# VH-VL binders against RNA polymerase II C-terminal domain phosphatase-like 3 (CPL3), part 2

Target 1, 181 residues: RNA polymerase II C-terminal domain phosphatase-like 3 (CPL3), of Arabidopsis thaliana (Mouse-ear cress) (q8ll04r923to1103)
Amino acid sequence: FASQKLSLVLDIDHTLLNSAKFNEVESRHEEILRKKEEQDREKPYRHLFRFLHMGMWTKLRPGIWNFLEKASKLYELHLYTMGNKLYATEMAKLLDPKGVLFNGRVISKGDDGDPLDGDERVPKSKDLEGVMGMESSVVIIDDSVRVWPQHKMNLIAVERYLYFPCSRRQFGLLGPSLLEL
Below, E stands for the ipSAE of ESMFold2; O stands for the ipSAE of OpenDDE; V2 stands for 0.75 times the mean of E and O plus 0.25 times the DockQ between their complexes.

## First folded at step 1 (VH-VL)

Design a12 (framework fv_pritumumab; at its last look DockQ between E and O 0.03; V2 from the best seeds 0.00; counts 0 for: pae O 9.9 > 2, placed apart)
Fold by ESMFold2-Fast, scan of step 1:
Structure a12 (fold): chain C 181 residues (1-181), chain A 127 residues (1-127), chain B 107 residues (1-107)
Amino acid sequence: as target 1 above (181 residues)
Amino acid sequence: EVQLLESGGDLVQPGGSLRLSCAASGFTFSSYAMSWVRQAPGKGLEWVSAISGSGGSTNYADSVKGRFTISRDNSQNTLYLQMNSLRVEDTAVYICARDVRYSSEDYPSGYYGMDVWGQGTLVTVSS
Amino acid sequence: DIQMTQSPSSLSASVGDRVTITCRASQGISNYLAWFQQKPGKAPKSLIYAASSLQSKVPTQFSGSGSGTDFTLTISSLQPEDFATYYCQQYNSYPLTFGGGTKVEIK
């Protein structure tokens, strides 16, 4: 029964999707990505996007569309990111083009900081401030346990989704990315 | 239509004060960082100050630190620059600009330039 | 502060010419460099970000290259509307700094 009204908080980066700036993608991988994106455009459920206005590639996690449909029946879905509001808004639009899944329930913690000066006033951890309802009625899905120090009992940790080679290098990993497999 | 419109430029004496305003329309103002850039007559561009979307972070050029204060009123879609202890070398056209930044864990510094600029407002500091 | 040096300060060219403008940073800025075009009496227009990425609706005759400390803006075939002053700008760190500008004039 959908009347349960539990909240589900979803991390964006490395949980629902993985993104890479154009200048972080090697020429050989760019050629492969363009061919894959062209093929992906013909599918009813797209997973690979090239955003000219943002200068970036975005790859959605496999199974995401089925997951969001099923989860939306049981939970009030929330998006949560340490990124800024512009990024969060673009990703919310991508994941919910009809505006029926999140209904503006998007939390972006990057709005108070300036990435150029390394503003330490921006929290390095996540909390449930801004999420409506009882704390005991919240489930969190995130790839990182460390960013939720006060809410580990509410957290379902998922495997970090790293599709692009530059993302793998960002985490200091030596093996091939999902694009290279 | 995305627009930025500056106002408040005037002739002031050295040591005087002046407040500039920049009215924003056609976009969600609170989602964007904003900058002030100035250009002295016949000279190049000089960045003056920047403020984050929420107003929680501000930065200043060394030439204006301690004299100028950048602020914003997101409810009124307005950016401000309070200028105190004005000097002759502060004479310039002051232009507000919208900073495009996309930041996330995948790219913590995603600056994409100043994409929308106002027409500018002239400040003349003279005795 | 990071100092940005542009060369030349001015140049004369004809329609159809290939124009090259250079920008040098006093320290490494990776690819955190933008290029702007300014016409007399007008506000600047953004052309390029991240050293080589064209802004939306910018004509294809414009291209940028470089990384670290040395950067180049190229106009492959100068058009009448391209006579303007061009500025580079680093955004690696605050304070943001602009180059001195390069004025592209009619021969």
Scores: ipSAE 0.474, ipTM 0.738, lowest interface PAE 1.9, mean pLDDT 84
Fold by OpenDDE, look of step 2:
Structure a12 (fold): chain C 181 residues (1-181), chain A 127 residues (1-127), chain B 107 residues (1-107)
Amino acid sequence: as target 1 above (181 residues)
Amino acid sequence: EVQLLESGGDLVQPGGSLRLSCAASGFTFSSYAMSWVRQAPGKGLEWVSAISGSGGSTNYADSVKGRFTISRDNSQNTLYLQMNSLRVEDTAVYICARDVRYSSEDYPSGYYGMDVWGQGTLVTVSS
Amino acid sequence: DIQMTQSPSSLSASVGDRVTITCRASQGISNYLAWFQQKPGKAPKSLIYAASSLQSKVPTQFSGSGSGTDFTLTISSLQPEDFATYYCQQYNSYPLTFGGGTKVEIK
């Protein structure tokens, strides 16, 4: 029997990356972001993106490329987001430009809702429906424990990745953002 | 099937100009940065130029800077290299390669190396 | 510019042999190193990226190691189809630069 890989379910927003709509970014930060993005294009691995077609900035968590590479060797990778399908698809492409990591294993909820998965005001619940394999063979990485009421034992809670000021504000955090540092 | 096919190689005199093309198929062309690499007869590989997925950013080797221009038409899935003021030392097989690292701000960007290469087209600069 | 020094320039080996090729960068390039295989009259083929990650469909006899300035490509058991020229490339910074190549010939 070919040893089946364990499944790793990955949240997108505030876990692997942080996104902000153009209108959520203050004018004083716009030029800074553009300069940083320009510099980012010179790097072997990019982490900062300005997506005109989605009207948002996206910042990948530091070390994400190394993480995904290593994880893919050990796990069958799945993306799970409460965002809409379009957002999930674009983020999947961003994180997997060759299409070899996820191979369509992307679950999105709320197709008619906000493309971002960071609204704390909306009750959200995730489950493993659509994830192949037994629950006992699934590991979940997410910044939010509350959204996994039935799968807490599978969950590895990680620190939220908040790059943009608006995201910090969303969670009631004071002080400078990573963008401002 | 993912494929790159170069064309436009020819014999030209020093100081002449030539335009190379690279036709891409089998993948979303605009989502990937592209590079030109050349190989002189019996020599090693030399990076020439790169362009982002959208074409908004370009980079050049010092040896060709100011003389060569990389461009792309995403609607035609084609990469170009305009070569001006050609020199004898520019004689080489010119190869196009998919280079994901140099993608535009609007497209996916992770680097998995130059994972797709064409067969190349020969450019000979001789008096 | 970052210079890549590849060694040896050529070597002779037999099928089944262990082959090791080294590449040294003139400055630290982290793990931003790729290995390519090229056969005469053919396009280069990508083997390794990020110093040690195998490209898709690359045979398992190939492996890469190293970080910083010193890198190694290893062919654990040379196969008949592995006789070719191999190149390292740094993509830490522009301009992208290749090693001089290593020709693996049949003994």
Scores: ipSAE 0.008, ipTM 0.565, lowest interface PAE 9.9, mean pLDDT 88
Fold by ESMFold2, look of step 2:
Structure a12 (fold): chain C 181 residues (1-181), chain A 127 residues (1-127), chain B 107 residues (1-107)
Amino acid sequence: as target 1 above (181 residues)
Amino acid sequence: EVQLLESGGDLVQPGGSLRLSCAASGFTFSSYAMSWVRQAPGKGLEWVSAISGSGGSTNYADSVKGRFTISRDNSQNTLYLQMNSLRVEDTAVYICARDVRYSSEDYPSGYYGMDVWGQGTLVTVSS
Amino acid sequence: DIQMTQSPSSLSASVGDRVTITCRASQGISNYLAWFQQKPGKAPKSLIYAASSLQSKVPTQFSGSGSGTDFTLTISSLQPEDFATYYCQQYNSYPLTFGGGTKVEIK
């Protein structure tokens, strides 16, 4: 009892969600976020989360739940992040609370390097070597082309999801963030 | 219950060797970086070494570089410290600690401190 | 290496007092600073990370502040169980380094 599906590899940050640390959120935006989170908690599938143990707000991209439901019927879903295993685990639980979408197909590269050393704290580029074995049968969705040097023909680049003002500043963008709109 | 239990401390002569172990339980060991910290009797804390969750990255204090080797066996949930060429100034209680990190593309450091500590094992180096 | 200087090395205070402990780094470390508590004969306990963020289960009388080179741990109302030695630690870069410690004695 088996069937073959293509693999869909999904980036986490700025593709499916955007996160901001508590200390990077202004007090007036914190008030807005708390009100939005209270309203959001009553929905069947939430989009805004406050994580005390990580000191973070996390906002899911609009349409994510419909997308994951439909994609799971067509693809074997994989999460791939340059974050570490603990972060990836938290985000996978958020995106897949029943554990039926990814079934342990979560790749985290952030444990391989030394995250404390300077501007090289971000792990190396993303690569499917040794992870999947069949790059020609995979589709990749990511907001960044440059992190996939070996798989550009499999990549569907999406617009970077920047909900929080601090995330816009990180990328040098002017004007209001999605939170501010 | 999250626990760390050190063993292998002993009395040894200068120039000798010891291997310390730290047995981990109650958590997914491979998901956490680990550190060794030492405390000489009546003195403050001194960081000794750290190792990443995968074991792919290690770092050492200058005072122990070339003499100590940190390692881990994730299948046995055990952290090790191989100590060679021991000196009198290495006399201390050696304590293992669990490093908490939630690293993302936005926050690659992601360090949240050493949240769980063992009780330590005493290493005495004297002639 | 980044040297961490704590002040004072010891102090005595009464239950209910506000206690302030200072930690200074030899170079800028942003907010990459942690505070630890160690009671006699026991392993250290993490109190604060990122200069000001409380670890889980840490009582609310503890707070941290500062960035760059100057950092402060404050105990807003000293409790009998707060008798301990407190250490700061930078984690901006390896090697990780601790301050010399501050012993807090309760009268």
Scores: ipSAE 0.434, ipTM 0.744, lowest interface PAE 2.2, mean pLDDT 86
ESMFold2 (binder alone), look of step 2: mean pLDDT 90; pTM 0.915

Design a14 (framework fv_nivolumab)
Fold by ESMFold2-Fast, scan of step 1:
Structure a14 (fold): chain C 181 residues (1-181), chain A 125 residues (1-125), chain B 107 residues (1-107)
Amino acid sequence: as target 1 above (181 residues)
Amino acid sequence: QVQLVESGGGVVQPGRSLRLDCKASGFTFSDYGMHWVRQAPGKGLEWVAVISYDGSNKYYADSVKGRFTISRDNSKNTLFLQMNSLRAEDTAVYYCARESYDTSGRYYDEAFDIWGQGTLVTVSS
Amino acid sequence: EIVLTQSPATLSLSPGERATLSCRASQSVSSYLAWYQQKPGQAPRLLIYDASNRATGIPARFSGSGSGTDFTLTISSLEPEDFAVYYCQQYSDWPYTFGQGTKVEIK
């Protein structure tokens, strides 16, 4: 038959963006973030968002807008998150405002609790259930190899994107975050 | 058609309780945060409370905190405001309102694009 | 809480004239500012969101501008149906707050 379009599965957290809850951000950093968000609103490409309703800050990975435009022409794009449906839906809307990139191809594995809650001590695994096509036609971009135990051959591991200080502490890292640099 | 319809308003004595309902139709109710806004007769608008799409996050104006409870039932497309320990100062038309989504999609917008017609609550002796 | 102050309290104008309404915030709200129109006996109607974006179905004669603490709603040429009370509202922080309103009335 005809050519088969490859599927590209994109991890949200620490791959396409980094988010932090309001209560995880120190007051001194909150002041800096508010000023940066005001400046960011004037830019042609938005990268810093404050979601009052969800109680969180979200910082997009540099180059994300060009990456998504380019990738959408070559791949059938899928979003994948261990976060809940609200988080997945809001991030999909943020990344795809016209609804043309993902077309409902959004996989969320979290419960209905806090969108960013997760037990980092015992990582949950991901799988390709819900992704149409054969496993051999799927490419995965994620910052963690540990969450894809049965699909390591399809995985392109990327450098973890950690913008907020609380995210660095969560992974046991010391030193300044990207926000502080 | 996207519509919000409030009900439950009426005359009630100080110290009593009243529950307001807001029935949504014409949109996916479970995708939107919802608000209550009130307006005393001849006065301006006052924000009362918000509830997230799934009911997990709520916030209240200081004037009603501890007395009013916002809740929702997504299976019934209905928003609620339970008003306890009512005072004369709570006399107002109560509107339910839906959060807007930015038409460009680039910005998150929490402005109120759809409003109900309101229900009058009168707290008097 | 963030206080929004609208001015003037009342604008007396004739049809065809330009209306300029101001809203000032006690602290920066960035562009998280909306404008509403309310007619007697009716619910408020969203006109402008994110300081300058017109809501669906709102005529082009309505425009919003400003950022930070100073915001303006402009009606380029008043129509008879535009005589109403106008409110600004911020959604930058909880609690959300409204201005006290500006009444636009026929001269």
Scores: ipSAE 0.007, ipTM 0.584, lowest interface PAE 9.3, mean pLDDT 82

Design a15 (framework fv_gimsilumab)
Fold by ESMFold2-Fast, scan of step 1:
Structure a15 (fold): chain C 181 residues (1-181), chain A 125 residues (1-125), chain B 107 residues (1-107)
Amino acid sequence: as target 1 above (181 residues)
Amino acid sequence: EVQLVESGGGLVQPGGSLRLSCAASGFTFSSYWMHWLRQVPGKGPVWVSRINSDGSSTTYADSVRGRFTISRDNANNTLFLQMNSLRADDTALYFCARDEGYTDWRSGTEYFDYWGQGTPVTVSS
Amino acid sequence: EIVLTQSPVTLSVSPGERVTLSCRASQSVSSNLAWYQQKLGQGPRLLIYGASTRATDIPARFSGSGSETEFTLTISSLQSEDFAVYYCQQYNNWPYTFGQGTKLEIK
């Protein structure tokens, strides 16, 4: 028998992970990050990465590895990002190095632009066109309700995962970041 | 063909204001981070300000913070730099430049694949 | 801020020669270093990014190398259109900074 699974669409940024470009990180925080990354490299499941070729730091959400393993048994997993294909591909490899979780089900809208209906050319919203199956069989996990204007009933909004100080500033938040604690 | 054309430069007195414009064509302007840089003849370029693809995030060099405002009009493919409280040391050729990254910080690189020809700003003493 | 120092300040060369330009950073910028060519009356033109990756439509005679604090731009066989000022730029740390430039002149 073929197993039946519902589709689970996962947002990358601020949902599964948080990234910061090297130029967005203060020198004092870079020193802390380098030490933490060295310690993290010794762990069986890593959470902190320094990508020289992309010029960025990436911190995975706590519990992500267990979540993905459990979710993959119940759902057909999809990654969805407003970032470009290069970013989506690298993050997919990071989260699924064996290629068994997403099986190419990665949607990136950064290279698309908005459909030409007036002057809106920026990829500012997400839709389910790339996801096979009935809408009622899809669950979406994202930190932003605004990017899913037509699918709010399918959406489980999660608290934004903001690890880096620059990410907190981007959202106008005061106080220390998770890195600074 | 990617083109960036700056305008709005000129001669102003100290304390005056200017609004620079950069008309973009040949690419999906709304999908790119954009920057303003300036250059004094005989010296290297100096980064001034950046804005992400949707205009929700802006950053400024310390020397211009509080005086300059970067903004964009994605409907008309135009980048702006509003310069207030101008000083003699703001005198330079001002360039708009495209960040090579296609979309915001996810592919933004903070290096500049296309630049305009520049618009001169002279602040008289 | 990170200071980029380029050497030489001026280089006098003949067409066909191999040209090497240096850029030194005051602290590590990893591989986050770009090179630009600027001609009089024009904005800079991106040549290299990521220390060694050639930008779109840049001739194969241009190559970059180096990491951390020491970087080199090489032009393997100088053409007449290559006489210009060359700048390095780091994008590892905010604020993004440029070198003072190396001017390539006809000998």
Scores: ipSAE 0.012, ipTM 0.482, lowest interface PAE 8.9, mean pLDDT 81

Design a16 (framework fv_pritumumab)
Fold by ESMFold2-Fast, scan of step 1:
Structure a16 (fold): chain C 181 residues (1-181), chain A 124 residues (1-124), chain B 107 residues (1-107)
Amino acid sequence: as target 1 above (181 residues)
Amino acid sequence: EVQLLESGGDLVQPGGSLRLSCAASGFTFSDYAMSWVRQAPGKGLEWVSAISGSGDYTNYADSVKGRFTISRDNSQNTLYLQMNSLRVEDTAVYICAKEGDYSYRPWGEYFDYWGQGTLVTVSS
Amino acid sequence: DIQMTQSPSSLSASVGDRVTITCRASQDISNYLAWFQQKPGKAPKSLIYAASSLQSKVPTQFSGSGSGTDFTLTISSLQPEDFATYYCQQYDSYPYTFGGGTKVEIK
């Protein structure tokens, strides 16, 4: 009889990474990003990606590789996103190119909207319907408490990872983005 | 110049213990996953164990799980294999191998460099 | 576990000959396949990774091809120093597994 692992559900956007579409990036920042991406390609552990086929930039959260490594030892990892299936699949491949971390455990709602952008009376939400196992054996990591209205006791809220200027504006924040520092 | 140098191989009785070391140089040791691979006399290659660059993720072949422990000391650029409850069938040359730089992640890659190996003989 | 079947187990060829070694995985491993050369009494030397990419300083007479389950190592013009045993290895998932090896003898 083999023992089961606890489940760990990981939010993609603003938790594990931050993405920006090409048309959301100002020309001055595009030049900076191209230089940073060229430098990043020389590192063993990449954090900045330019996806021509998807028309977007993706910046991974600092420490993500160490985190996924440690987490996969203790938990059965799941990815959860409000993004569509194509986006979810591509991000899963980025984080797990050999298919050893998530093993197809990727949940996408087909909704690319910002969880905080919806009507506050009827917000966009996530649930554990797609996660196999007992609810009490699930831990969730997400930047937003509001998208998990029924599972606050299972939730570890993390500071929102906002690298791109357009992402800071999306959340109504003042001050420079991490890209601008 | 990447170099991997194993040591610690010896003649050990069945049920005994032995600790192998692999001294690494010529690359940023903590950035790369490492493995132990063994080769019994006149036989092919068999993967034994792997450890991530941070040391937090480890994997083992079923034949050694529960008996062998892989570890690393990134401050000393050294990889270890602690072997307990040794069996005659564990007799082999044990070789440390460095995982490659092809992937942008710290584990689960092909081997780009190999050490010379150290012979472990388990016999009465 | 993913089983790696390598063929032939041995072959003899003349200097200048084209040599082909085949490796078959029991399930789809994409391109996560490496080839190694081992000379008598020495540790393996890495030749090819990602099914077709040459390691640094490896002669261009060596090439790899294939994806999924069927893979080939080709030596386009066999040299005296190519006398060795060649192994394939999958690194798609743990446990990592090797083929049984192909011994190349020069006539």
Scores: ipSAE 0.005, ipTM 0.488, lowest interface PAE 10.5, mean pLDDT 81

Design a18 (framework fv_ustekinumab)
Fold by ESMFold2-Fast, scan of step 1:
Structure a18 (fold): chain C 181 residues (1-181), chain A 125 residues (1-125), chain B 107 residues (1-107)
Amino acid sequence: as target 1 above (181 residues)
Amino acid sequence: EVQLVQSGAEVKKPGESLKISCKGSGYSFTDYWLGWVRQMPGKGLDWIGIIYPGDSDTRYSPSFQGQVTMSVDKSITTAYLQWNSLKASDTAMYYCARQDTSEYGRWSPEYFDYWGQGTLVTVSS
Amino acid sequence: DIQMTQSPSSLSASVGDRVTITCRASQGISNYLAWYQQKPEKAPKSLIYAASSLQSGVPSRFSGSGSGTDFTLTISSLQPEDFATYYCQQYDSYPLTFGQGTKLEIK
């Protein structure tokens, strides 16, 4: 019998994955995505998904599957998103279909809206309410320091994962997206 | 009902090539890892590597990387361990063993739940 | 690599005895430890996984305990068929590593 593990809080959007609504994807890119998704379906580890019921594409960060499996042995994993409950639930199922990695530890801040919060550049705040354990035993991985105003010392900021052109535009970036490379 | 049946004993000379087999039955062959373990005469167990038959992904022990090759033929539910050039130090009993995928994902390590009967490989001049 | 050390390397016991075998990991492995039994000229057989979970079909006289770095295999009342070599194995991380084995012999 061991003591409680350290908690690892993982941001979904732009950290573990990148999503784009169907209407945000140009027709030429839609054709490329459909071909890539067909190829991806034949691979052991899938990274590109088309969710008809949610009207969106989702691209997982490279190396995510290995990262989650290894991290789950060392940490108690939590998912944290500014998206709504439907989006959080679907992404949790995608990453953890049996519920054994996160074990229901999913926090969502956006209710009753679209699964993605459009071109929202003003960050909303996150906090550790709902995360079991001492604050000193929590590590946070997120692409944004601004959403964690009270917990900057617990935060490991990662480079944003922006696969779709619309996501790059959301953050005011110039140049081609990863999809276009 | 789960069975792993290995090929028969081999007697070889240094420099020769060899391929031994392990045939799985009684379970979904492509949903479990297949591992190989060496046991030198009178010694303990030494892990060689694992292979996932569904896509032939492999993970080798650093001590065996480049010395042996693991492969599978999923159409006949059979895994293979191969040497291009045997050495006298390869003399050992070789076991295949099944490893389930972890509840934390398939790349997370697990224990071996079922073992083959072993293949004795003797390499002498 | 995680080194697994068993103690003792060998022991002699009589039928009916309580026997304990220990296994120590060079670093913390939580409960990711398995025990195997190997009889002479036979393949190993899985006895215990997750440090304390008994494999289906294994007699209840076998039990495992421990977590972190120190683990114990106990046979509560030794039977003639239990004379064998016992191995611990960590599966916390790759490469998988085994203890050197404990040979249990008839006194």
Scores: ipSAE 0.000, ipTM 0.472, lowest interface PAE 16.0, mean pLDDT 82

Design a20 (framework fv_gimsilumab)
Fold by ESMFold2-Fast, scan of step 1:
Structure a20 (fold): chain C 181 residues (1-181), chain A 128 residues (1-128), chain B 107 residues (1-107)
Amino acid sequence: as target 1 above (181 residues)
Amino acid sequence: EVQLVESGGGLVQPGGSLRLSCAASGFTFSDYWMHWLRQVPGKGPVWVSRINYDGSSTTYADSVRGRFTISRDNANNTLFLQMNSLRADDTALYFCARVSGEYTYSEPRTDYSYFDYWGQGTPVTVSS
Amino acid sequence: EIVLTQSPVTLSVSPGERVTLSCRASQSVSSDLAWYQQKLGQGPRLLIYGASTRATDIPARFSGSGSETEFTLTISSLQSEDFAVYYCQQYDNWPLTFGQGTKLEIK
């Protein structure tokens, strides 16, 4: 229970889960999602959520519950998102309903940023400000290498988790989404 | 039902000022990035400015930077555009628009914006 | 800045016809392209985003295709309410840019 562990920084979007706003979902896919959510609600470990208060769908990455349980025994877990504070807080509650995994260690950067005009937009970057400890004691899991320009040696890049059709198309990908399979 | 209603446009002389307002309803205003765009009759829309959820971050088109100021009042669900030192080439129909793609998600690519809802527009004419 | 060129500028068509509108980008925008419909006296209405994803409550007769620099909006069976100006918009790079529009008018 006492922690003298290494820190593990976890990206939320496209790493632990994928979210889509209600208005980003086609009516035909909304019908499929509502049916899948109803079926998922009966499972002991849920993966598909419909948040009326946020106007969005959220699909958790397969194996997430087992991963978080095992990782929490080895690491001090942190959530890090380029999403806003409201989104980060709600996703933290979703992933940690008992408050035992993250213990308030949630960083959101979605309210930051003032992109420079006239140039190709530079991706927002993440840093380890707000994460206590030596850099050598930190492991980062994220789907994007480009958002960690100063910490590539600490980064484990995972395959981007894109469940919703709108998410695939926003990244310029063709072909069926995981929802459509 | 999402609604955006612009007001504050009118006729103004070169060098003058106008303050545009956009009244938002039917959604949680503070959860969305908001933009101003303008359109000259017979041409496509032109992006003018954007503002993040709490007003701490703003961006402007090169043509209006230093003259226009975007702001928001989340308590009253209102978006503003203060236009100073107006020029004849600022003459256009001005729209406020809500951004679906910028609200959300971690990858910077998803920060780029398409607009799911627009207002009807408020006309601004700069003429002597 | 990325320039979007739409063609044709004006198209005269009859109800029931299949209509195809083109949008070409001066450089790749991946699939970060949206289509809007604008009627006289109204603001634009989102039809398609991500090049091919139909927005909520948009009729099935509207479809989008393409990637990179060449994009198409298709209306499979034109209805009377579809006479409007159509704009494409890229959101791959700043500043956000729109095409000059294609006007659909009654033949």
Scores: ipSAE 0.006, ipTM 0.493, lowest interface PAE 9.8, mean pLDDT 81

